# Designs tried in a protein design chat: VHH binders against Probable 3',5'-cyclic phosphodiesterase pde-3 (pde-3). Part 5

Target 1, 352 residues: Probable 3',5'-cyclic phosphodiesterase pde-3 (pde-3), of Caenorhabditis elegans (q8i0p7r281to632)
Amino acid sequence: RYDTRELDTDPDLAETAVWSFPIFQMSRKHPQTILSRLTYNIFQQAELFRIFKVSPIKFFNFFHALEKGYWEIPYHNRIHAADVLHGCYYLSAHPVRSTFLTPKTPDSVLTPPHPHHQHSSIMSQLSTLELMALFTAAAMHDYDHPGRTNAFLVQVEDKKAILYNDRSVLENHHAAESWKLLNKPENHFIENLDPAEMKRFRYLVLEYILATDLKQHFEIIMTFTERLTEIDVQVETDRLLIGKLLIKMADINSPTKPYGLHRQWTDRICEEFYEQGDDERRRGLPITPYMDRGDAQVAKLQDSFIAHVVSPLATAMNECGLLPILPGLDTSELIINMEHNHRKWKEQIELE

## First folded at step 17 (VHH; from v4 with I32F)

Design b4
Fold by ESMFold2, fold request of step 21:
Structure b4 (fold): chain B 352 residues (1-352), chain A 123 residues (1-123)
Amino acid sequence: as target 1 above (352 residues)
Amino acid sequence: QLQLQESGPGLVKPSETLSLTCTVSGGSIRSFDFYWGWIRQPPGKGLEWIGDIYYSGQTYYNPSLENRVTISVDTSKNQFSLKLSSVTAADTAVYYCAREWIDTEGWPHFDVRGQGTLVTVSS
């Protein structure tokens, strides 16, 4: 059981708008409820309870059931889900310098537009239904993850790989199982959406979750960069594309965090990788690169991941002004942190 | 309740290797959320962080000591250990093992600490 008055005044949750949010410290304080507590805070700040008439009881039933269904494994656990949700909130909530985002104009002529409107947030440009879908998808996006890759599941002919025909196996699994959980009457916090809203919400949630499949990474970046000069935030498909960038950046955020957070996420993913490598050895399969605990290659893995995966996305978003730039900084702290962390890994490789 | 206990020789000769083991009881060393660290307090001085280890085997060391320090973990024995090579009288200290958590900037914070063991470097 949850006390909404306590949650509304919790000083730990009042600081969700900083990139360096201390997710591990907060999870240690609330190890079984970090995701539901954070989701409540974010829904409240986005006014989603009021706008969609969300039952707090069904809301907590669902998000607590959701967080309990994350496995107790080092990386793909409820803390990661909360971390990605926090990233989606941070990236959407702050003003950005993008030229294709405009402030929502007032409905009355008595409030003239400000002459400098480079302070619009992505949140102000998305519909409230799109925001609810994005935040819900972030919470759902790795639900019931077993700590194994899609390639591994395909190779061992796992039931999930057979069901989804080897395509986006985990991402389809996350979406399907979390939706089944949501559809239980006691969990159905979206019960007051009309049929058109329900259909749209489901479509958006599925699109956001499936976008987290890294096999789609460069296609999504390419689609965005090809559309860049024609992006129109009044067009639904362009807003969807922006939302996909947000959840993708949030999903792979750790190199863009301060070193203390990045170090912890790195140690966790490496151990989960080594558990897969151990499983591969037990099965007589070739050990996947970077997953052999007897041949640790952490610095090379992180250098490659930053250079070939994280930096292309973060740089594309930064160059078009989609990353927040806080007062007193010349560029996004995401870029500053990423360059710092990348430099540390490259120096480590030179010493090896 | 989680308890940490240092063990090892209390006297080490100069130029030899200081070797300590920390036994973890009342909890598992296989922890996602915590690191296992060594700290020391030389006579009349403050605490000095030596380094830590994640249960995967990944280590982090104080730069001033990193060329002489090895921290290792044996999850089957629920133990982790410290070896400090080429010791001098300056390495005389009370040595503590500890469970630590890491803040957003990377600083260790120790929430459970052993009782400490004095190690004297003397001929």
Scores: ipSAE 0.818, ipTM 0.928, lowest interface PAE 0.9, mean pLDDT 91
Fold by ESMFold2, last read:
Structure b4 (fold): chain B 352 residues (1-352), chain A 123 residues (1-123)
Amino acid sequence: as target 1 above (352 residues)
Amino acid sequence: QLQLQESGPGLVKPSETLSLTCTVSGGSIRSFDFYWGWIRQPPGKGLEWIGDIYYSGQTYYNPSLENRVTISVDTSKNQFSLKLSSVTAADTAVYYCAREWIDTEGWPHFDVRGQGTLVTVSS
């Protein structure tokens, strides 16, 4: 089914380091294998097969089984998983201007200022085990998502909510079920990690997946901003915190994408929300805000989401230099796109 | 083998409302990946995008027409519709319905198109 020579030379996958990667067009070309193909490309680019002696057979067994376990629902599907993985790769792979990731070269009276600063990528600061955990967690992070919120699952006493005692219900479910899938012998692509590496890998994957619970959003941002003046990339917990920022930014990325991608993600999440609202109506429950298809509030939803969720994270990362700034741009394209998309939504609200 | 077919009156009086329906066969209008659009071609002129709709009901319109256009969808009938109000002779055109995919910048691309229906605006 998979030919690694063809994957290694696929021109469509060669440019995974572009923020505007055309994920929907790629998914239409490979509707059942987008996640496994993208994960393979990224593992190859980070040399993870070589470093960790990863079996390609077990690798494809796992990631294909993983993508098949995502549901056919508008938003929380395998395309979203691939999109988040792409975001983690993009944000980690490019040079960043952060003061705590790369040493600043102080100006000297004997040496003229260098016209380009020496910059490093976040990928160069993380261990290769931490990178493999981040990319694997991104692929796993919404596995078996039913298209309903944690609050809904709690309200209807879903078996997952009962099992996890109402706490991070979906995120615990994603982590537990994807780990069980990984542990099947035919899927166990991490078989060559030593016992210490295995324990560390599991810990990191769990931490990254659980960080995607938006209930944790402001606490993670606050922890980062409190710690910012003391951040030390030689400290494992500080690297973990940076990795959490990456997967969180990737998970909520759509307002930071060009409008065509943002529009499509917005239409998809709105339909999934309306499906929950329909279910709430059928059950005689109050309809959750923004989930009533008879009272569409898309511009207000997006304005609020950008202002209160996406912008606080993106701005915090931008102000400390953690967002890539590609050649020819004044600022991160994530910020440029977010400001453009936010302005469009605010203008729409004023016209309504 | 998805097919789209326009239907509706071929003659509309000035100042009235043009109304067309597109029936989708060989596939479902409930598609995550695609939008459902209307385009037109006035005599001797190029194609003009009118607007599109996602199966949720969310619409996007050509700014030059948006105050006169309503696009709607009926997923139970696998159909979507166009209403264009206050028509003039300038609205005489061949009208097509189409399936669209949207690029990263937001431009529509039409991969399946109906046969087209001529709508003439005259008294």
Scores: ipSAE 0.823, ipTM 0.930, lowest interface PAE 0.9, mean pLDDT 91
Fold by ESMFold2, last read:
Structure b4 (fold): chain B 352 residues (1-352), chain A 123 residues (1-123)
Amino acid sequence: as target 1 above (352 residues)
Amino acid sequence: QLQLQESGPGLVKPSETLSLTCTVSGGSIRSFDFYWGWIRQPPGKGLEWIGDIYYSGQTYYNPSLENRVTISVDTSKNQFSLKLSSVTAADTAVYYCAREWIDTEGWPHFDVRGQGTLVTVSS
């Protein structure tokens, strides 16, 4: 189906280690296969095909089928899935300055020179099974997303809301449907895991996907902050918590990207919101805040999102040294970009 | 194949408003991946980006023109438009509409362009 030799030599795929990875340009080159191509590259970089004896045929069957199940909607599409996967890879692959990680000789482009201290990557502290679960969960995490919020689905009594009793409706849907897709024999790329590995893999994938429900956002941050002085990477639940931070940061990464990427994600989420607002108007429902295309409030939306959602997570991760820092910078480029983008939105509000 | 065609008056008096429309054919203006932009080339000078619009209506403008420019979109007609107010002779140029993609830093790149239309500002 795919030519793995072509994928292994594709120079565009060799650039996955950069935060400013040009995801939209890459998607335009490979509009139907961006997710499967990136997942293949990342699995190869992490040696997951070799370690878990993954069939390339079943791998591509699954990730292509997964990719096709993302809707043609502005934001929650296959490009977003690929972007979140890329973010999980970037954040895990590069050395970080965290004091609770065991320092090792790093093999990362982003390692700053430091004559007296050397730092480990988060990837070096997770098991390979945990890595495969994280990357697979990132690809799955928004599968079959309809471009509507949980609150909307609850309000209109959507079948998914009824099935999941109004709790984490979409996130349960993503997890359940993508797992059913994985279990089809032709897609079952994890067939060589032993039974204990299989149970652990499923548990981890479910935990990572469910962590992306923003309803859990502050609880996860608070749990991490409360445990920070006691975190031990030899404890499985502490590694799981770190993995949850990675997928959450990747899922909401847009304000931490260079402006060109941030602007495009913003325009896409706003249009998807306006489509919900149109649907609400059509149904005679109150229009959800920020979703009225006739009353655009983009700068206020972004200011609120950055101040109340993205910055708390990014700052918590940065203060404990969990974000990569490029050579020559005093702090993570994620923080630098976020502060730049946030300032632009705040200035726009002042002009209004 | 996607095709863009500018239309509008070729002569505008000083202090009035320049108004152009771009008609998109062979594809939909409702595109997730692209923006719809205006550029111009004054006689004997290089290309100047004016601004662009996403099909949702969100606009971005060249700061040097921001207070005079309005770009709009009509998805039902598959068209987008430029209005440039308070024109002077310096606004005489060939005006092009274009489909854009935006790089990671935010710079526009034009992959499909109209043939261009000369607009002369003269009394």
Scores: ipSAE 0.826, ipTM 0.931, lowest interface PAE 0.9, mean pLDDT 91
Fold by OpenDDE, look of step 17:
Structure b4 (fold): chain B 352 residues (1-352), chain A 123 residues (1-123)
Amino acid sequence: as target 1 above (352 residues)
Amino acid sequence: QLQLQESGPGLVKPSETLSLTCTVSGGSIRSFDFYWGWIRQPPGKGLEWIGDIYYSGQTYYNPSLENRVTISVDTSKNQFSLKLSSVTAADTAVYYCAREWIDTEGWPHFDVRGQGTLVTVSS
């Protein structure tokens, strides 16, 4: 089913090191296997197969089953999951300028921060188990997504909403169902973890998936900001917090991508919103703002989303030096793209 | 196999509106991956991108034509259309409808296009 030799030499997968990864081009080439292929590449790069003695057979069984469980809907599909996974990898693997990622040598208290802060990667500060959990969570985080919001599911008293008591309904669903899938013997690629590692792995995966709930967005940012001066990468809770920021940023990364990618993600999410709006209309419910196909307000939606959701997180991460900056640049590519895209939407609003 | 076919009048008077329809067969325009675009080639000139539409109705136009161009989609008929208002002799061209994919930078690429239809603007 999978040829690892082919995957190891796939030129498309060689581009995983760039933020402008051509996710849609890869999807068109591999419409059914984009997630499993990308996950394999990332696991290989992080040496997770070797470190955890991961069975390639069970690995591919799981991740292929996982990607097949994503619906063929415009946005919350396997491509999105792959994009989030890529985002997590990129953000973790690239050197960053964060001061708290530099090992505090006892002597560093006395020496003025040498301007030459050795750039370290977040990946180098996380354990291999934490990395495996982050990447796995990224792949899982929207598993079996119905293309409707939590608010919609609660409003219509969906069985999932009832099951999870109207709290992070989708995120709980994604986590629970994907874990059930993982626990199947043929999919259990974590079988060689010891009991303690298994427990920790599950804990981390759940924390990361639940962190993608936008209801927790500002709370997580606030927590991070408040702890910024005290963040210690030697502390497990701080590493968890950093991991949450990564997956959150990856999950809402569209505005920080080059325009061509941003455009496509925008069109896809809008269509999915319109489908919800249509469903609301059919049910005699009020149509959620920005979800009325007959009253498209794409520019306003994006302006609001960038200003109030994406920018706060990106800015917080940038200020603490958690966003990668390419050699020769003074500013993170994420920020450059976000500002450019946001400006375009503002211009569009002025024309309307 | 996906096929696109342009239809509409081959002659339009100055100041009138050029109207063309593209009929898609062998596949649905309700595609997540592709846009549906119009391009034209004036006599002796290169290809010019006019605009495109996502199946949800979101449109993108060439800034040079934006004020005169309207692209629409009818998913039920598997068609999308072009209207170009206030035409002049400069709008004389072979018009093509095409399926487009967008690269990371936002440039349109055409993988399938119609045979093209000549539209002449003349009094």
Scores: ipSAE 0.914, ipTM 0.964, lowest interface PAE 0.5, mean pLDDT 95

Design b4
Fold by OpenDDE, last read:
Structure b4 (fold): chain B 352 residues (1-352), chain A 123 residues (1-123)
Amino acid sequence: as target 1 above (352 residues)
Amino acid sequence: QLQLQESGPGLVKPSETLSLTCTVSGGSIRSFDFYWGWIRQPPGKGLEWIGDIYYSGQTYYNPSLENRVTISVDTSKNQFSLKLSSVTAADTAVYYCAREWIDTEGWPHFDVRGQGTLVTVSS
């Protein structure tokens, strides 16, 4: 089913280094295998197959099974997972200006900061195991998503909500079910990890997936901001925190994408919200704000989302030099796009 | 195979509203990947994009026509429609409905289109 030679020469996959990655075009070409194909490419680029002696057979078994487990719903589908994975790769692979990534050499205290701070990538500071965990977590993070919010599941006393005690219901579900899938013998592509590595791998994957819960959004940002002056990439907890920021940014990256991508993601998420609103209505529940199909407020939704969720994280990361800035640009493409898209929505609100 | 067919009056009087319907067959309008658009070609001129709609109802219009254009979708009938108000002779064109995909920059690309229908604005 998979030809690695074809994958290695796929021109679409060669564009993974750009933020404007044409995720939807790829999906149209490969509607059922976009996630596994992209994951393969990223694992190859990071040399994870070689380093961890990953069986290609088990790899493809797992990730194909994983992508099949994503529902055919507008937003939280395999395309979204692939987009988040791409985001994690992009944000980790490109050089950043962050001072945290420069090894504190004892001698650096004596040498005046040479203006030419060698830009290093986050990827270069993370272990290969941490990278594998991050990319795997990105692929897993919304596995078997029903297209409903945690709040909805809690409200209707869904079995998942009961199982996980109304706490990070979806994230726990995604993590647990995807891990069960990984543990199947035919899918167990981590079989060559030693017991300690396997334990650490699981820990990291779980931490990354759980970090995508928006309830923890501000807490994670605050934690990062508070530790900013003390962040040391040699410290495991700080690397974990950085990894959490990456997957979180990737998970909410739509407004930071070029308008064509942002537009499509916006339309998809709105439809998914409307479906929830329809369910709420049928059940005699209050309709969640912005989820009423009969009262569409797309511009207001996006304005609020960008202002209160995306911008705080993007700004925090940008100020710390964690967002890539391409040669020839003064600012990160993420910030440029976010500001542009946000302005468009504000203009739309004024017209309404 | 997906097919699109335009329907509506071929003659409209000045100042009236042009109304067209596109019927989609061989596939569902409830597609996550595509938009449903209207384009036109006036005599002797190039193609002009009018606007498009996502199946959930989000619309996008050409700024030059935005004040006069309304696009709607009826998923139950597998149809979407165009209304263009206050028509003039300049609105005489062959009108096409199309399935569209959007590139990274937001430009529409036409995947499949109808045969087109001539609409003449005349008294």
Scores: ipSAE 0.919, ipTM 0.967, lowest interface PAE 0.4, mean pLDDT 95
Fold by OpenDDE, fold request of step 21:
Structure b4 (fold): chain B 352 residues (1-352), chain A 123 residues (1-123)
Amino acid sequence: as target 1 above (352 residues)
Amino acid sequence: QLQLQESGPGLVKPSETLSLTCTVSGGSIRSFDFYWGWIRQPPGKGLEWIGDIYYSGQTYYNPSLENRVTISVDTSKNQFSLKLSSVTAADTAVYYCAREWIDTEGWPHFDVRGQGTLVTVSS
C-alpha cells in the first residue's frame, strides 16, 4: 500500500522544514493518506524507526487507520492533524535562541561566556521517546472529532460528555479512542518498547493531547511564564511543559501561517462552526457566538481569536526564544505572519 | 466529470447590473478544498480575476471591483452567481466561472472553468 521509495522522494515532503508547508496541496494529491505520509517522513527524519525498531507495517497500519478515523468535516479532519504534526516538527526541529536550552555544565562557570551562543533545537533537548510521543500525540489529538465543541456536547448531554464527566470531553475521547486503535495487534507499532518506556510513552501522549484543551490554555501559559527563570531542560517536567507549548502552538497555528493557508483554515473552521450553529438552532438552543450562518462575523471571530488565544501563546514563546527565527530574519516567521493576518482582519472590521 | 456552465443575459445596458449564474454539474459545490470564482477577459486584454466564494458564503473580491461586485452561492441548487453593478463599456468581456484552489500566498488558480459567456455592455 505504501512505497517507501516514493515517500522518500515526494517533493511535498521535502518541504517539511518550511513553515509555509503546502498542506492543502499535499491533501489534494493525497486526500486519504496525508497524515500517514507526513508522519512517516517525520519519523524518518527523527530516526524513530531505527531507534525504536518500529515495524513499518504496523506503523502504516496504525496511522492509516488513524487518518481514516478522522471525519470528512471542514476543519477537524486529517489535514488539520497533519498540520498540527507538521507544526510540532517544525517548532522542535529548528534552532531556537532560548538560553535555557543550553545545559549548564558545572565547568561552564570558569569559561568566559563564549559569544557564540550556539542555537540549539528543542528536538535536541527532548528524548527520542518524548519526540515520538509528541508527534504521535499530534497525529492523534483530534481523532474521531465530531465537528462540535466541548460546550455543545455538554449542553446536549452527549454520551461522550456523560462518559467523561463534562471534563475535556473531546480531548479525552480523542486520546482514549486513538489509544484503543493503537493497541490493536496489527497497529501496535510501539511493540518493541520496554514496559517502562511504554508506560512513559502513554503518559506523554495523554498529557500532550489533553494539553490541547483550550480551557487549560492560560493556565499552561502562566505556568510556563512563572517557571521561565527556573526552566531546566534536564528536568522531565520542564521538558513536558515545553512539549505542551509546542503542540498547543501547533494546534492554533492558522493565524501564524501565510495568508493563503490562513484564509483556507479560516473558511473551513467557520463552516464547521456554522454547522454547530445549525444544530443549535434545530434544537432550540441559543446559537453560540460567531456560529450563526445568517450573521457571519468572520473578521471579528479571527480578531478575537488572534488577540486572546494565539497572540498570548506566540508572544510568550517568542519572548523566551522558543520560536524559530530563520537566518536573515530578525523576527520569527510565525510572528510576522500573525501580525500581518491580524492587521488584515482589523482592516476588514473597519470596513464593515 | 465536473462541469461549469455560465448563464445570463449577453447584453446589459450601461449603469445597470450584470447578473450571471454558474451551474455546477458532476460534483458538489460543497467542496472543502476549492473555491468558486469568476474571471473575465475583455476584448484584447488578459484574464482578470473578479472574485471567489467558499461554499459557506465567505467572499473574496478583486480590490479594483470590490465596490461593484457581489458573489453568492446556493448550495441547494449547486450554483453560484455574480452581480456587477454600474456597468460600463469597460465591463464588456467574456465571463467565466471556475473552480479555484488557493496557493500558500493566497493567489487563485483555476483547474476547471466554464466555456465562458460574452456579456456586452451597450445602450
Scores: ipSAE 0.918, ipTM 0.966, lowest interface PAE 0.5, mean pLDDT 95
Fold by ESMFold2, look of step 20:
Structure b4 (fold): chain B 352 residues (1-352), chain A 123 residues (1-123)
Amino acid sequence: as target 1 above (352 residues)
Amino acid sequence: QLQLQESGPGLVKPSETLSLTCTVSGGSIRSFDFYWGWIRQPPGKGLEWIGDIYYSGQTYYNPSLENRVTISVDTSKNQFSLKLSSVTAADTAVYYCAREWIDTEGWPHFDVRGQGTLVTVSS
């Protein structure tokens, strides 16, 4: 299906290192394969094919099957999965200014002092197994999403809610079904991991996917904040916590993007919400706030989402230096974009 | 294959409302990726973006016109419409409907455009 030489030279994929990656334009060119193509590029950049002896055939079998399992719905589709994967790559690949990630020159007993040393990326501080788990989890994280919330599935007694006892229903579903897909022999691109690596990879993938349940959002932020003065990248659980911040930031990235991208993601999530509201109306259920297409509250939704969900995470990451800062800027472009977009929504509310 | 066709009165009296409909054929107005827009070209002038709509009903308007513009969509008829109130002679133009995609900065790009319809504002 894929010619890796063509993928290695594709100029569209050469721009994965920018935050404003034109994900919608790229998905329009490759509507059925955007996720597979992006995952291949990222695995190649991180040398994961070489390090883990990944079969390209099984790799493409899996990621193509994975993206076919995303539904044709406005927001929680394969483009969103690719967008989150891109976010995890961007946030991990660029140098960051965090003190606990900066190489400690005095630790080198045999190396003379270097007059200049570059800031570390998060990618350089994670193990290659941890990177593969993070990128794979990002691609998997919303697999087979039906465009309905956990609360809705619980209320209508969906089979998934029954199976998972109302707890992280969708996130457990994404993890379980994508793992089953991976375990099919034709899809098993991790076949060359040894037993310890396999156990560790599965643990990490599950932890990253489950971290995307917004019920865990503030607990994860508070755990990080409480540990800030003690974080040590040599400790596995601290690296896991950093990885959770990356996938969470990537999952809710839209307000931190340039306006053209933010606008499109907003319109898509609102339509998916309205489809749930229509379903609730047909069932005689109360319509969930913000999901009534007859009473659009977009600016209020976005103001609340930015103020109470996105900004707390982005600000916490920015203040400890975990967000990349482009040369010539004083702060992360994520913060610049978020403040710009938030101001536009607040002004719209004031006019109403 | 995708075709857009404007329809509506070609002559509108000053202070009245200009009303146009765009019929989409050869494709569905229910599209995740595209917006449905209106542009116009006054005599001797360049193109002016009026606004667009997503199939959910969410609209975006040119700030210079937003107090007078209403764009709406009817997905059951595969149509979207423009209403421009309180028209003057300055609103005389060729009006086009178009399918558009939005770049990362928010600029519209029109990949399919209707033939255009001249609307003259005069007594």
Scores: ipSAE 0.780, ipTM 0.917, lowest interface PAE 1.1, mean pLDDT 91
Fold by OpenDDE, fold request of step 21:
Structure b4 (fold): chain B 352 residues (1-352), chain A 123 residues (1-123)
Amino acid sequence: as target 1 above (352 residues)
Amino acid sequence: QLQLQESGPGLVKPSETLSLTCTVSGGSIRSFDFYWGWIRQPPGKGLEWIGDIYYSGQTYYNPSLENRVTISVDTSKNQFSLKLSSVTAADTAVYYCAREWIDTEGWPHFDVRGQGTLVTVSS
């Protein structure tokens, strides 16, 4: 089913180093295999197949089964998972200006940072196991998503809400079910990890998936900001925190993309919200704000989302030098795009 | 096979509203991947994009026409429509409905379109 030679020569996959990755173009070409194809490419680039002796057969079995388990819904589908995976790869692979990524030599504490400090990538600071966990978690993080919010599931007393005691219901569900899938013998691509590595791998995957719960959004940002002066990439907990920021940024990255991508993601998420609103209406429940298709407020929704969710995280990461800045630019492409898109929505609001 | 067909009056008086409907067959308008657009070609001129709509109702218009254009969608009928108000002779053109995909920069591309319908603005 998979031809690795074909994958290695796929022109879309050659653009994984670009933030404007043509995710929808790739999806149109490969509507059922976009996630497994992209994951393969990223694992190859990070040499994870070689390092961990990953069976290609079990790899493709798992990730194909995983992508098939994503629902055919407008937003939280396999394309979104692939986009988040791409975001994690991009943000980790490119050099960044963060000062805490430079090895603290005892003598460097006293010497002003030499202007020639070679920028290092986050990827270079994470272990290969941490990278594999991050990328796998990105692919898994919304597995079997029903297209409804945690709040909705809690309100209607969904079986998942009851099972997980109304706490991070979806994230727990995604993590648990995707892990069950991974543990099937035919899907167990981590079979060559030693017991300690396997335990660590699971721990990391779970932490990354659970970090995508927006209820913890500001807490994670605050934790990072408070520890900024003490962050040490030699400390495992700090690396985990950085990994959490990456997957969180990737998960909400739509406003930081070029307008064409942002537009499409916006329309998809609105439709999914409207479907929830319809469900709420049918049940006689109050319709959640911005989820009434009869009272569409797309510009206001996006303005609020960018201002209160995306911008705080992006700004925090940018100020700490965790966002890549490409050669020839003074600012991260993520920030440039976010500001541009946000301005457009503000202009739209003024016209309404 | 997906097919699009334009329908509406071929003659409109100046200052009146041009109204066209596109009927989609061989596929559903409820597509996650595509938009539904209107384009026109005046005699002797190139193609002009008018606007498009997502099946959930989000609309995008050409800024030059935005104040006069309304695009709507009826998913139950598998149709979408164009209204252009205050028409003049300059609005005489062959009008096409099309299925669109959007590139990374936000430009519309047309993979399937109707045969087109001539609309003449004349007194």
Scores: ipSAE 0.918, ipTM 0.966, lowest interface PAE 0.5, mean pLDDT 95

